# VH-VL binders against UPF0304 protein MJECS11, part 16

Target 1, 168 residues: UPF0304 protein MJECS11, of Methanocaldococcus jannaschii (q60310)
Amino acid sequence: MLSKIERLILANQYKILKILENTSEYDEIIKILEEGYEIFYDEILGHIFDELPESEGQFVLDILSFYDIVVEPYKQKNPNDHEIINHPYSYFKGFDGNSETKYMAFVRFLIEDQKKFSFVAKYAKKTDNFNSHFPMLDKYRKMVELWESKYNKKYDLKREEILDILNA
Key: E = the ipSAE of ESMFold2; O = the ipSAE of OpenDDE; V2 = 0.75 times the mean of E and O plus 0.25 times the DockQ between their complexes.

## First folded at step 9 (VH-VL; framework fv_prolgolimab)

Design f3 (from f1 with heavy chain S57Y; at its last look DockQ between E and O 0.10; V2 from the best seeds 0.00; counts 0 for: pae O 6.4 > 2, placed apart)
Fold by ESMFold2, look of step 9:
Structure f3 (fold): chain C 168 residues (1-168), chain A 119 residues (1-119), chain B 106 residues (1-106)
Amino acid sequence: as target 1 above (168 residues)
Amino acid sequence: QVQLVQSGGGLVQPGGSLRLSCAASGFTFSDYSMYWVRQVPGKGLEWVSAISYSGGYTYYADSVKGRFAISRVNAKNTMYLQMNSLRAEDTAVYYCATEYEDFYYMDVWGQGTLVTVSS
Amino acid sequence: QPVLTQPLSVSVALGQTARITCGGNNIGSKSVHWYQQKPGQAPVLVIYRDSNRPSGIPERFSGSNSGNTATLTISRAQAGDEADYYCQVWDSYTYVFGTGTKLTVL
């Protein structure tokens, strides 16, 4: 699903690389692009993935912000609140590496490359680098939706409000 | 008996290099992030560097970025701090430490290693 | 990076109560940890998360944290309490230590 202009640009780029590297490695790719053999485009585009939609990126930022700004600092100040500390969703577990791969990859990018969410980042070892090994999308979406609809995504939540969201 | 044992300090001229070692015992070393903290004699504590449990991620105070390199060899239960381009202001006792019981505070410390940078 | 300000020194008479402060903007929203350091020795954790004592730390050590000030309190001060004391928070992947306070037991 490349346009003629896109194929021309890519073919010319590979011709330039062929000259710069003094190689024939790109000869087949050039022909694939010039002749439009779409079945082979994955050889060229296989490492370029579909976009993560902005709304899904924002959703990941929201659930990470909830844990990093609200839950983890609360647990630091309230170490004897065993109902929250021992809650099944007391810490950010990540996303399922098999079925939610794009979400897990985005979490890793935010934490590892951008150095964000430093409280959540402490759980990397415990969570197998944020691979939850089971689907989390539905649970996190319920949590974020409740946080937004009932609490307007505020950060200064009371204990019962935090527990309400964890139980969503 | 959880412990950290340090070595590798000494006297070095400005511009020189030293490597500090921190050997761990009594716990599963590869489960824990490790840290370096330094203290100029008679002065306060300053965080220097951190390394993740696997060695995949390293962090540095601005004062040492580009000059110091933290590393670990989990098979040897040992963390290292390679200090290059040393300056007089790097003169300090260097401690290794870890977060053993829980996060955000250091509850296991090495005995400290003196590094002196002077002519 | 935030600066945690401590008094340079605090003096206390034997058997009396010492208070060591750690000042920071809105430090009450953070968890504050305290270390004791005797000359020639590594720091030892004496209070974590504002007010909790590690095993082996006597009950005469206590802590509080609210507003812009965290406080380490040592009741019934003993000669062995003479040491340097540091507060500490964790912030943005870094460990931030206070400026340090020398406690002298008279």
Scores: ipSAE 0.119, ipTM 0.698, lowest interface PAE 5.9, mean pLDDT 91
Fold by OpenDDE, look of step 9:
Structure f3 (fold): chain C 168 residues (1-168), chain A 119 residues (1-119), chain B 106 residues (1-106)
Amino acid sequence: as target 1 above (168 residues)
Amino acid sequence: QVQLVQSGGGLVQPGGSLRLSCAASGFTFSDYSMYWVRQVPGKGLEWVSAISYSGGYTYYADSVKGRFAISRVNAKNTMYLQMNSLRAEDTAVYYCATEYEDFYYMDVWGQGTLVTVSS
Amino acid sequence: QPVLTQPLSVSVALGQTARITCGGNNIGSKSVHWYQQKPGQAPVLVIYRDSNRPSGIPERFSGSNSGNTATLTISRAQAGDEADYYCQVWDSYTYVFGTGTKLTVL
């Protein structure tokens, strides 16, 4: 639910938009907020997603860092290492658009908006813009966990260490 | 004080067999891949075989494939090279080596052992 | 099965700079390692991953790799630098050594 103060603030913001855009399209939203029809709040707030907690955000940064800083540079220097190159997890596949949407969205934000992880960015087309169409959260968590616990999250990894993490 | 100490080798007739050993110390043996490299006296280095840290992967040069077998016993910190059907061209100094720092190069070497195949 | 080509021999005056090349098709895209071998001794790694120096190796040793040529550079050459030098790469699950270069210090 929204407090009366929150409702007043939002209603006033929509009233400002109404004036600026010279439109009546916000009248219903304003009325919903002023009269407190909570059943329709989801229609108003639908484009406001649940927060991605800091720890989960850091996790996404970690897995992307592993691929961007460790795996991709290795492949560049070892293009004939077919075991790594052809490994099913040798590239970042993204997250599942159905069950892991907030993670996928954050990846897209990092790559498309912030222009980070340039070596991973090249897989946007291959991965349907980082929609893996299959849950990947658990796999990535295992990888990051192994990377941290066994290899101290170092970036200068040996081949066997990279492979070990990919096989996590 | 990482060390590799080799044993085995010697003189053998063509078609015979020899087993080389390489004992490791000063590092966690099971964490690192191991290699055999040979050198004909007065000639260059030739890679012979490699075995991954766990022993799960073995690799061989075409010249020895089917005749040589690399293995390791991590509990004993020892790697082996079983050489069967030996040929005159297998005559060389054989070195064991480890990827103490990385997989793709040999940063620690044994002292070498001479294998002579002659009738 | 790439071929790494090295000059058969290189001579350098004492205190001068020696350069040993290792040629290979697109070798710049690979990691090149260098070994020193003195008579009657096992090889010693002197450069790994193109330009990294193992602990204990003097800073006089340096490496570079680009295009079709990797280069081992030995500055301020000393008499003790006289040895055979081999480049090496990993390729398609094989380890390929260069033909070797005999460095003579005059």
Scores: ipSAE 0.021, ipTM 0.575, lowest interface PAE 6.4, mean pLDDT 91
ESMFold2 (binder alone), look of step 9: mean pLDDT 89; pTM 0.908

Design f4 (from f1 with heavy chain S57Y Y100G, light chain S29D K30Y; at its last look DockQ between E and O 0.02; V2 from the best seeds 0.00; counts 0 for: pae E 10.1 > 2, placed apart)
Fold by OpenDDE, look of step 9:
Structure f4 (fold): chain C 168 residues (1-168), chain A 119 residues (1-119), chain B 106 residues (1-106)
Amino acid sequence: as target 1 above (168 residues)
Amino acid sequence: QVQLVQSGGGLVQPGGSLRLSCAASGFTFSDYSMYWVRQVPGKGLEWVSAISYSGGYTYYADSVKGRFAISRVNAKNTMYLQMNSLRAEDTAVYYCATEGEDFYYMDVWGQGTLVTVSS
Amino acid sequence: QPVLTQPLSVSVALGQTARITCGGNNIGDYSVHWYQQKPGQAPVLVIYRDSNRPSGIPERFSGSNSGNTATLTISRAQAGDEADYYCQVWDSYTYVFGTGTKLTVL
């Protein structure tokens, strides 16, 4: 539900767009907002996602950093470490597109738009563009928690420490 | 310079026990995994056991599993090998070694300790 | 699990080049390390991770690893190079040594 003030603000913004773009395509949206037809609000607001809080954003940065800076370089340096290479969580799988969409979207933004985490980026095709198709939030949280609490979030980890985190 | 000094070998009857020691100096002992490798006189090298830098992980060759126990006391810069239920085929020179910087190889070796199992 | 096969012995004339091979199925996928052992002495690391030379090891020692064969090359062989040489790899919880090669300098 939108308040009258919110509706007025949004309606006025669309009126401005109407003038700037010299179009009538916003007339229906303006009317919906002015008359308060709530059943159609989703058509207007559907592309606006819930916020990703700062703490959640930092969490995503942390798990990506762990994979990009710690795990991937280790695998490159130790290609015959089959225990790590074949570990179920040896690569970043992304987040679930059904239940963890905001996290998945943020990952895609970081990698595609900001061009960050280049070592993780190579798994875009393998992971269906970082859609894990399975909830991963809890697993990654356990990993990051262990990384922080037990290993002080250091990047220079030994093999056994990496494995311990992967097994979290 | 890195040095490993071994002790604790000798003659023992089958079924007996021995404890080997490896004292380390010249590097930060607690930062490196350590190994035991043995060599039957006139034969090749055989890996026996490994212990992680913190002591949290231990590994054994199948030939010694259940009988040998590797341990370390980082505060004393010393690694140990407890050998129980010794067999004649355990007769060998035992070497301790420190892991290299890039893992999974033996960088510096001790002088070796002879273990003889005989009735 | 992997089996590393080395020739029993290799001979080289003084000043010539010796090559010691270490054979194994897909050994090129592993990092191969080499040790020198002179009579009555402990082994000494001479090559690690296929081709890296530790400090103090002469440039005459070099290593390569590809396919099913790793090779230790000793150029300009000296009398002091006469020793046993062992290759070694790590594979999933185990450390495997080659059978060893006795190098004789003639």
Scores: ipSAE 0.013, ipTM 0.590, lowest interface PAE 8.9, mean pLDDT 92
Fold by ESMFold2, look of step 9:
Structure f4 (fold): chain C 168 residues (1-168), chain A 119 residues (1-119), chain B 106 residues (1-106)
Amino acid sequence: as target 1 above (168 residues)
Amino acid sequence: QVQLVQSGGGLVQPGGSLRLSCAASGFTFSDYSMYWVRQVPGKGLEWVSAISYSGGYTYYADSVKGRFAISRVNAKNTMYLQMNSLRAEDTAVYYCATEGEDFYYMDVWGQGTLVTVSS
Amino acid sequence: QPVLTQPLSVSVALGQTARITCGGNNIGDYSVHWYQQKPGQAPVLVIYRDSNRPSGIPERFSGSNSGNTATLTISRAQAGDEADYYCQVWDSYTYVFGTGTKLTVL
């Protein structure tokens, strides 16, 4: 739902872009906004998502930090620890692109745009750019909750503590 | 057969610029991080730069930071090293290399390209 | 970042065992990789992650890493093993090579 004032502002901004870029590509959008064709507002606004709550953003930061600071450095230093290296959750798999889209997008923003989590980032090709293709929220939430409640989110975890969290 | 074929070396005056190329074949180039390593003739190996598979992450040794720029064009299967403000201490054989299946080491190396910085 | 110190040279009699060390503070906390470089050639990976051999590297090449020392071991040394050898680690987004060791087979 756009107000008349919002439509006017957006239409004028697209008119400015049309001039600056010397293009007719915005002509349709301008008509949609000026004439009020609400059925097509999704074309204009479809890439504007509802907010990811702060607590969920922190949760994503926590699970990425666990892998990037704790698990991946451990694996680099312990290359023959096959129980951890071959563990089903031994690396960050991402989030499901179909049902967890906001979480996957935030991971991609953190890694691609902000250039964070460089150990985790190396798994982009293995994980289809962090699309796990199945729901991961419940598993990661159990891992982060155990890490917080039992280990106070410390980074200097012993082998058995890492394995305990992976098995959560 | 994985191959890395290098080009672009030569003689340049101090303060000059060169661009090195590393052309890849025999593997899916866009799946692998790539490296530059140099070696002063008769001396040891020194890491220079690294670039992620997509080009989104770049890393540099302190000795070249701000002067060298690593890049890749995955559509051309080619990695580049733009070398600016060259100094005599940059004289070396420059090698490109692929990342291995696991991370943080160099697996397949190019043949090397000599860069000489001299007046 | 750590300095990886190697002896300048090591000599070994033909058929005997050579050991090339790579010293660093707590190097046992890192995965150590080893490269062989013959004169006029590019380096070749011979050991990765302390003790693993890439395809095509013979069993007489082995590696270990503990405490402050990583070691490349070449048993039954052959004339073709005469080369420079470098250790390498990754440390905080930096790739660090050892100082290099020239192995001479007598």
Scores: ipSAE 0.008, ipTM 0.566, lowest interface PAE 10.1, mean pLDDT 89
ESMFold2 (binder alone), look of step 9: mean pLDDT 93; pTM 0.943

Design f5 (from f1 with light chain K30E S92E; at its last look DockQ between E and O 0.02; V2 from the best seeds 0.00; counts 0 for: pae O 12.4 > 2, placed apart)
Fold by ESMFold2, look of step 9:
Structure f5 (fold): chain C 168 residues (1-168), chain A 119 residues (1-119), chain B 106 residues (1-106)
Amino acid sequence: as target 1 above (168 residues)
Amino acid sequence: QVQLVQSGGGLVQPGGSLRLSCAASGFTFSDYSMYWVRQVPGKGLEWVSAISYSGGSTYYADSVKGRFAISRVNAKNTMYLQMNSLRAEDTAVYYCATEYEDFYYMDVWGQGTLVTVSS
Amino acid sequence: QPVLTQPLSVSVALGQTARITCGGNNIGSESVHWYQQKPGQAPVLVIYRDSNRPSGIPERFSGSNSGNTATLTISRAQAGDEADYYCQVWDEYTYVFGTGTKLTVL
C-alpha cells in the first residue's frame, strides 16, 4: 500500500522522466499511480524488496569478516595446513540463490559494489559468484554463535580455535 | 610454458594516448585476475591497475585514475591498458602480471613494455 | 596508504650474509613476498609468504617477518645475487611494493 503522498511523488517523478526522455513509455505507470490501481503496483515496485533486517545484515558482515580477517589470512600464511585447507567449510561458499536470495544479494553488493572483503572476493569464480546452491544459513549461524560465545568474536584466533568454529 | 607476452608502447607526446596489450598462454586465462605494474627507469615498482577474472571489476592507482582504462577479452586471452592524457611522469616500463600459481603475489610477469612521454 | 620502507642499498662481501629489511607498521600480520630484479629484466619471486621459497630458488635465500620488520636473508652471497630487491604485500585489492634495495656484492 502506497500513501497518496507517495503516489503523488512517484507519479511526478515519472512525469519528469517522460519530459526529459521525450517518451510515452511512462504513461501507463503514471495512470496506475494517479488512479491507484493497487493490483499493478508490483509491476512498478517488483524490484523493490523488503528490507534485510539490521541483525541479519550484521550476521552476514560477521561471517564475511570471519573468513576475510581470520580464515583466509591464516590459510595464506599456512599453505600446508591441509586439515584447514581441505575442510568442507574452508572458504566462504555464499548463500543459496533460490532460498537465501536476500543474503546472497547482500554479499554480492558488499563485494562487487562496495569492494569489501577482498580475500573472500577472490573466490567469486569458484563459488559461482557466491551462490552456494544449497542452504547455508544454519551452518553460518552455528559458526558465528560459537565464535561469539566461546571466543568473543576475536580476530587473533589460533589454529585450534579456527578449526573449532569451522566444525561448529 | 606459462607466459605473458606484451606488445604496444613507444614514444608519445604529453596529452597523447597509447594502448598496451598483454597476451597470455599456457593457462586458463579467464580464471585469473590480471595486473599492470610500472617502473620508472632507475626507480622502484609501482602498481598501476587490476582487473578481475571476468572483467567485471577494475581498480586503479590514484595516480592514473580517470586517465587509464584496463580491459580484457577472455576469448583472446588478452588484457589491455588504454592510457590517455599521458604525462611525463607516466614514462616507465610497464609490466603485466598475474597470480597464476598462488594468491596474493605476482608469480608470472610479462617482459615489460617501455612507454616514453616526451616532446 | 601503507608504506613499505627498505634501505636504499646494502653491501655484502662475497661469501658473507646479506640482510635486507622491509619496514611497515605491524607488517608481521601481513604475508610478505620478495622479488629479485636484475637490470633490464622483469622481477622474479624469491620468497613468498614470509619464508617460503619457490621451486628453483636456492636455500641460501630465506625470509622472516615479525613485528614491524620483514627480512630477506641471503647467505653465502654470490656475484649473481647482485640485484634490486623488493618486498611486497597485498592490501585492499592492490599490490604494495617496498621502496627497493640495491644489493651490491663486493
Scores: ipSAE 0.022, ipTM 0.618, lowest interface PAE 8.1, mean pLDDT 89
Fold by OpenDDE, look of step 9:
Formats: sequence, structure tokens, C-alpha cells
Structure f5 (fold): chain C 168 residues (1-168), chain A 119 residues (1-119), chain B 106 residues (1-106)
Amino acid sequence: as target 1 above (168 residues)
Amino acid sequence: QVQLVQSGGGLVQPGGSLRLSCAASGFTFSDYSMYWVRQVPGKGLEWVSAISYSGGSTYYADSVKGRFAISRVNAKNTMYLQMNSLRAEDTAVYYCATEYEDFYYMDVWGQGTLVTVSS
Amino acid sequence: QPVLTQPLSVSVALGQTARITCGGNNIGSESVHWYQQKPGQAPVLVIYRDSNRPSGIPERFSGSNSGNTATLTISRAQAGDEADYYCQVWDEYTYVFGTGTKLTVL
């Protein structure tokens, strides 16, 4: 449901676009908004996704930070540590494109648009652009929880601490 | 009651071989790294070897590298130290240990096993 | 490998406070652990991660670590505290022990 004020604002925005683009393609949308045909609002708002709550956004930042700041640098400095390097979770796999789409999209935004987490970014191809094709939320939550609770979210982790978190 | 019980050791001539065993109980053996530490009588502690929880990684002190081999059989809750080409300076009490509660320190120790290398 | 230097011996009177030091270059940036070893026995962990006590270790035992020195402090020393004490760190896939300190309780 949209308030009259919201409808007015959106209608005016589309009226502006109509003028700028010299088109009538927005006339129907404007009418829907002005007359209040709620059944068609999804057609208008369909490309506006549900919010990713702040806490979940922070969670994603945390897990990416763990990999980018802790795991990746360790692997670089310890190329012969095959146990860590070959660990199933030694690299960030992304999120499930089917069930965790908002998280995956946010990761892609952070890496592709904001150009953050450069060490994790190299795995874009390997991970199908961070589509894990398998739910990863639970695993990452356990990792972050352990990192925070047991290791105070410090970045200067030792090998066995990293391994402990990877095994979470 | 977490316990490590050691066996093996004894007297051997220089150039000989011995195999030490460390049997673990009271915890999930496969979840924890294991270590060997030795002590020359009247001297300090010296780390000898380490093996990761899975056995995928092994580490050795320079003094034993190439001669000693650490291994574990998780299904048997047992860790081993194969000692080859033994030298007089390898004479020591050998302890197995694990970091059951946390990492990077030995919070559980075996009772120790004396290894004597002498002609 | 880092070298952890301990005094050869420390003496303390009954009921007094003993301090055993472990010196190392920038050891304060490392986690230092302490072991007690009595004659004929295996070492026992008494302090881990600089200042934490395992279960069963009396509150008389405490630890600190800063700069180039870690310190094991034993307050209200008892006769049973007489033992060898070793500091230890983890460093680049190695465990490094201090040289050990013999604590005598007078």
C-alpha cells in the first residue's frame, strides 16, 4: 500500500520522466498511481527489492572481512600450508543464488560496484560470481559467531585459529 | 576425563629405530592437533613434532627432520612417532600432548616415555 | 626461531610473591603460555594466552605480557609451588619453549 503522498511523489517523478524522454510510455503508470489501483503496484515496484536489514548487511561485511583480511593474506604468506589452502572453506564461496539471492546480490555490489574486498574478488570466476549454488548462511554465521565469541573478532589470527573458524 | 597414555620407547643402539605410541581418550581425538615434546634429563623442554587434527599437516623440529615421522590413526585414537636413525642426543623423555581446550599450547600431556640411545 | 630467555632460578619465601620472567623480542605481541613441572612429572599448563588460568589452577597464579617480557606471578607462595617453570609461544609452525626457571620456596 502506498500513501497519497507517496503516490503523488511517484506520479510526479514519472511525469518528469515523460517530459524528459518525450514519451507516453509512463501514462499508464501515472494513472495507476493517481487513481490508486493497488493491484498493479507490483508491476511498478517490482524492481525495488526488499531491504537487506542492517544487521544482515553487517554480517556479510564481517564474513567478507574475515576472508579478505584474515584468510587470504594468510594463504599468501603460507603457500605451503596445504591443509588451509585445500580446506573446503578456505575461500569465500558466495551465497546461494536461489535461496540467498539478497545476500549474493549484496556481495556482488560490494565487490563489483564498490570495488571492495580485492583479495576475495579474484574468486569471482571460480565461484560463478559468488553464487555458491548451495545455502551458505548457516556456515558463515557459525564462522562469524566463533570469530567474534572466541577470538574477539581480531584480525591477527594464528593458523590454528583460522583453521578453527574454517571448521566452524 | 581427557587422557593420553603413552607406550613404546626403551633402550636402543645408535642408528636404531623406535616407535612411540600415544593413545587418547575422553575427547574427540580427530578434532585436535597432537604434539611430541621431549626433555633431556635435567634439561628443558623441546618441541619435536606436530600433526594436525586430520593428519594432513605435519611439522618437525630441525633436529629430527628427516629421521622422525609423526602419524595418527584417528579411528584408533592413537598418534605415533616413528624414530629412525636414532642418535645419542635423542635420548630424552618424550611426551605426547594435545591442545584440547584451545590452540597453540599443550593443555593435556601424556605420562612420558623414556628413550635411551646408547651403545 | 625466537629465543625465550628465563632466569635460571628464582627464590621466594613462603607466603611471598614470586615473579618469573620470560624475555623475547616483541614477545608482548605473542600469546605466552606457562607450564609447571615438578620432578618426575609431566608439565602442567598453569597459564595460557598470557593471563588465563586453566580450571584447577589457583588464583595465586597470574600472568602478564607486554613489550619484551612476559611474567608469571605466583602470589602467596606455597611449598608445593616449588618446581620448574617454562614459558612457551607458537611461532611459524613451531613451538618454542623458554629455557626454564627453577623456583625455590624458602
Scores: ipSAE 0.000, ipTM 0.542, lowest interface PAE 12.4, mean pLDDT 91
ESMFold2 (binder alone), look of step 9: mean pLDDT 89; pTM 0.906

Design f6 (from e2 with heavy chain S33A E54R; at its last look DockQ between E and O 0.01; V2 from the best seeds 0.00; counts 0 for: pae E 14.1 > 2, placed apart)
Fold by ESMFold2, look of step 9:
Structure f6 (fold): chain C 168 residues (1-168), chain A 119 residues (1-119), chain B 106 residues (1-106)
Amino acid sequence: as target 1 above (168 residues)
Amino acid sequence: QVQLVQSGGGLVQPGGSLRLSCAASGFTFSDYAMYWVRQVPGKGLEWVSAISYRGGSTYYADSVKGRFAISRVNAKNTMYLQMNSLRAEDTAVYYCATEYLDFYYMDVWGQGTLVTVSS
Amino acid sequence: QPVLTQPLSVSVALGQTARITCGGNNIGSKSVHWYQQKPGQAPVLVIYRDSNRPSGIPERFSGSNSGNTATLTISRAQAGDEADYYCQVWDSYTYVFGTGTKLTVL
């Protein structure tokens, strides 16, 4: 459902495009919008997906920040800490491409398009571009929840605190 | 194909200058720290310099500090080594390298560039 | 400025086992990496983190690290294994290379 204001704005935008491109390809879309043929709105809106909730976006930022700011710098300074370096969750594995697709897509956007999280980004090849091929949401939620509740999401964690979170 | 291709080098007199280039392809250059390593012909490997992932920090071996400057230009996918006040002991093959797959070891190397410093 | 000491050369008969050592005080507490370098070529990683082998490196390459000595072991040595070998540790944004060993296959 589009409001009358939204339909007016979209119809005017397509009219501008029609003139700029010197084409009639937008004529049907303009008529659908101006006359309110809702059954056809899917042709206009089908490529616009539901928003990723703000809380889920923040959750992804949190787990990426934990790895990029806390874990990876620790590993650089402590290259002989084999327990942390060889830990099963020592690096960010991404999200499952089949069941966690929006989370994986957001990670790829943050790393590839926004160029954030440079330490995590180095794992793109090792992780099949952050497709973990198994669900990771529950593990990452436990890690972030422990980091938040027990350590107040601080970045200057001691070794034992890092290991505690990895083992969450 | 992940690759580092080097250029620059050559023969120079003591006190002279050269700039070495290392062009990267096949990966997102700005996400990786870059390194220079040199090797005197017939001798071992010696680390020379490093530049951080997004250019914020530079590091040098004591033997080159104050004379060499490492830099990078992300728009060109290229790292440089500006070599000034060159000495005979700087004669070596210079390699660029990076930690592509994981930290703490170099798994991608350039082909090497010979620098000869002699009168 | 730590020095990792390697023997200058090691010889091995075809089909036999070569061992190349890398000595350092308490090197067993560090992760040790190994590179192979053939004449005119850049180094190639053959062992990382003491004992792990990258894809494409034959199973006859192995490594160990304890006490004051890390060891690269090449079983069933082939003529193509003739090269220089370097151990390496990483510390505080610096790379520390061993002195290098020339492996000769007889």
Scores: ipSAE 0.000, ipTM 0.465, lowest interface PAE 14.1, mean pLDDT 87
Fold by OpenDDE, look of step 9:
Structure f6 (fold): chain C 168 residues (1-168), chain A 119 residues (1-119), chain B 106 residues (1-106)
Amino acid sequence: as target 1 above (168 residues)
Amino acid sequence: QVQLVQSGGGLVQPGGSLRLSCAASGFTFSDYAMYWVRQVPGKGLEWVSAISYRGGSTYYADSVKGRFAISRVNAKNTMYLQMNSLRAEDTAVYYCATEYLDFYYMDVWGQGTLVTVSS
Amino acid sequence: QPVLTQPLSVSVALGQTARITCGGNNIGSKSVHWYQQKPGQAPVLVIYRDSNRPSGIPERFSGSNSGNTATLTISRAQAGDEADYYCQVWDSYTYVFGTGTKLTVL
């Protein structure tokens, strides 16, 4: 449901686009908004996704930070630590494209658009562009929780601490 | 009752070798990482080496890489530092240290042992 | 590896408060530990993880860490507090000690 004010604002924006683009393609959208045909709102708003709450965004930043700042540099400096290198969760796998799409999309935005987390970025191909094809939220949440509760979210972690978090 | 007792050290000529030992008691030795830290007389502390609780990972300061080897025998509750190709600048009091009860810092220290490298 | 900078010496009058600083780039994001070393003795941990006191360490000892500076505070200084003090962090898979501070109790 959109308020009359929201409808007016959106309608006016489309009217502006109509003028700028010299097109009639927005006429139907404008009419839908002005007359309030709610059944068609999804056609208008379909590309506007549900919000990713701040806390969830921060969570994603946290898990990416753990991998980018802690795990990846460790692996680089300790290439012979096969226990860590070969650990099932030694690299960031992304999120499930089916059930965790918002998280996956946010990761892609952070890495591809904002060019952040450069050490994790190298796994784009390996992880089907950070589509894990398997739910990962619970695992990452356990990791972050342990990182925060036991290790105070410090980045200066020892090997055994890293391993402990990976095993979370 | 947690203790680290060091042995070894002494006087050696440049290019020589020494082996330091650190015997642990009062805790489950195999559960904790061990470290060596040295101190030149009248100077500050310098980390030398570390070994993980299982001995699977070893770490060295750049100044000793390739010359020093840290090891541990958990069955004997003992950690070692094999020092080869010793140099004058290696002259220092060497301390072993460990974590305790998952504190993850150097909360237990040995009494130190003097290593003197001189012609 | 980072460099932890400490003042060479700090003087404090008996019964007064001493503050020893440990400077490092973004040291506030690290866990800082403090050691006391008296002449001829091994170092003793006096503060761990920024602000925690080991058992047996007097409440007069406290620590803080924020921004680019960690601080060891010794309130009601006693003659027995005269010693060298070192800060320490874990960084880049090495242990880094501060340059050390000699505390003199006047």
Scores: ipSAE 0.005, ipTM 0.555, lowest interface PAE 10.3, mean pLDDT 92
ESMFold2 (binder alone), look of step 9: mean pLDDT 89; pTM 0.897

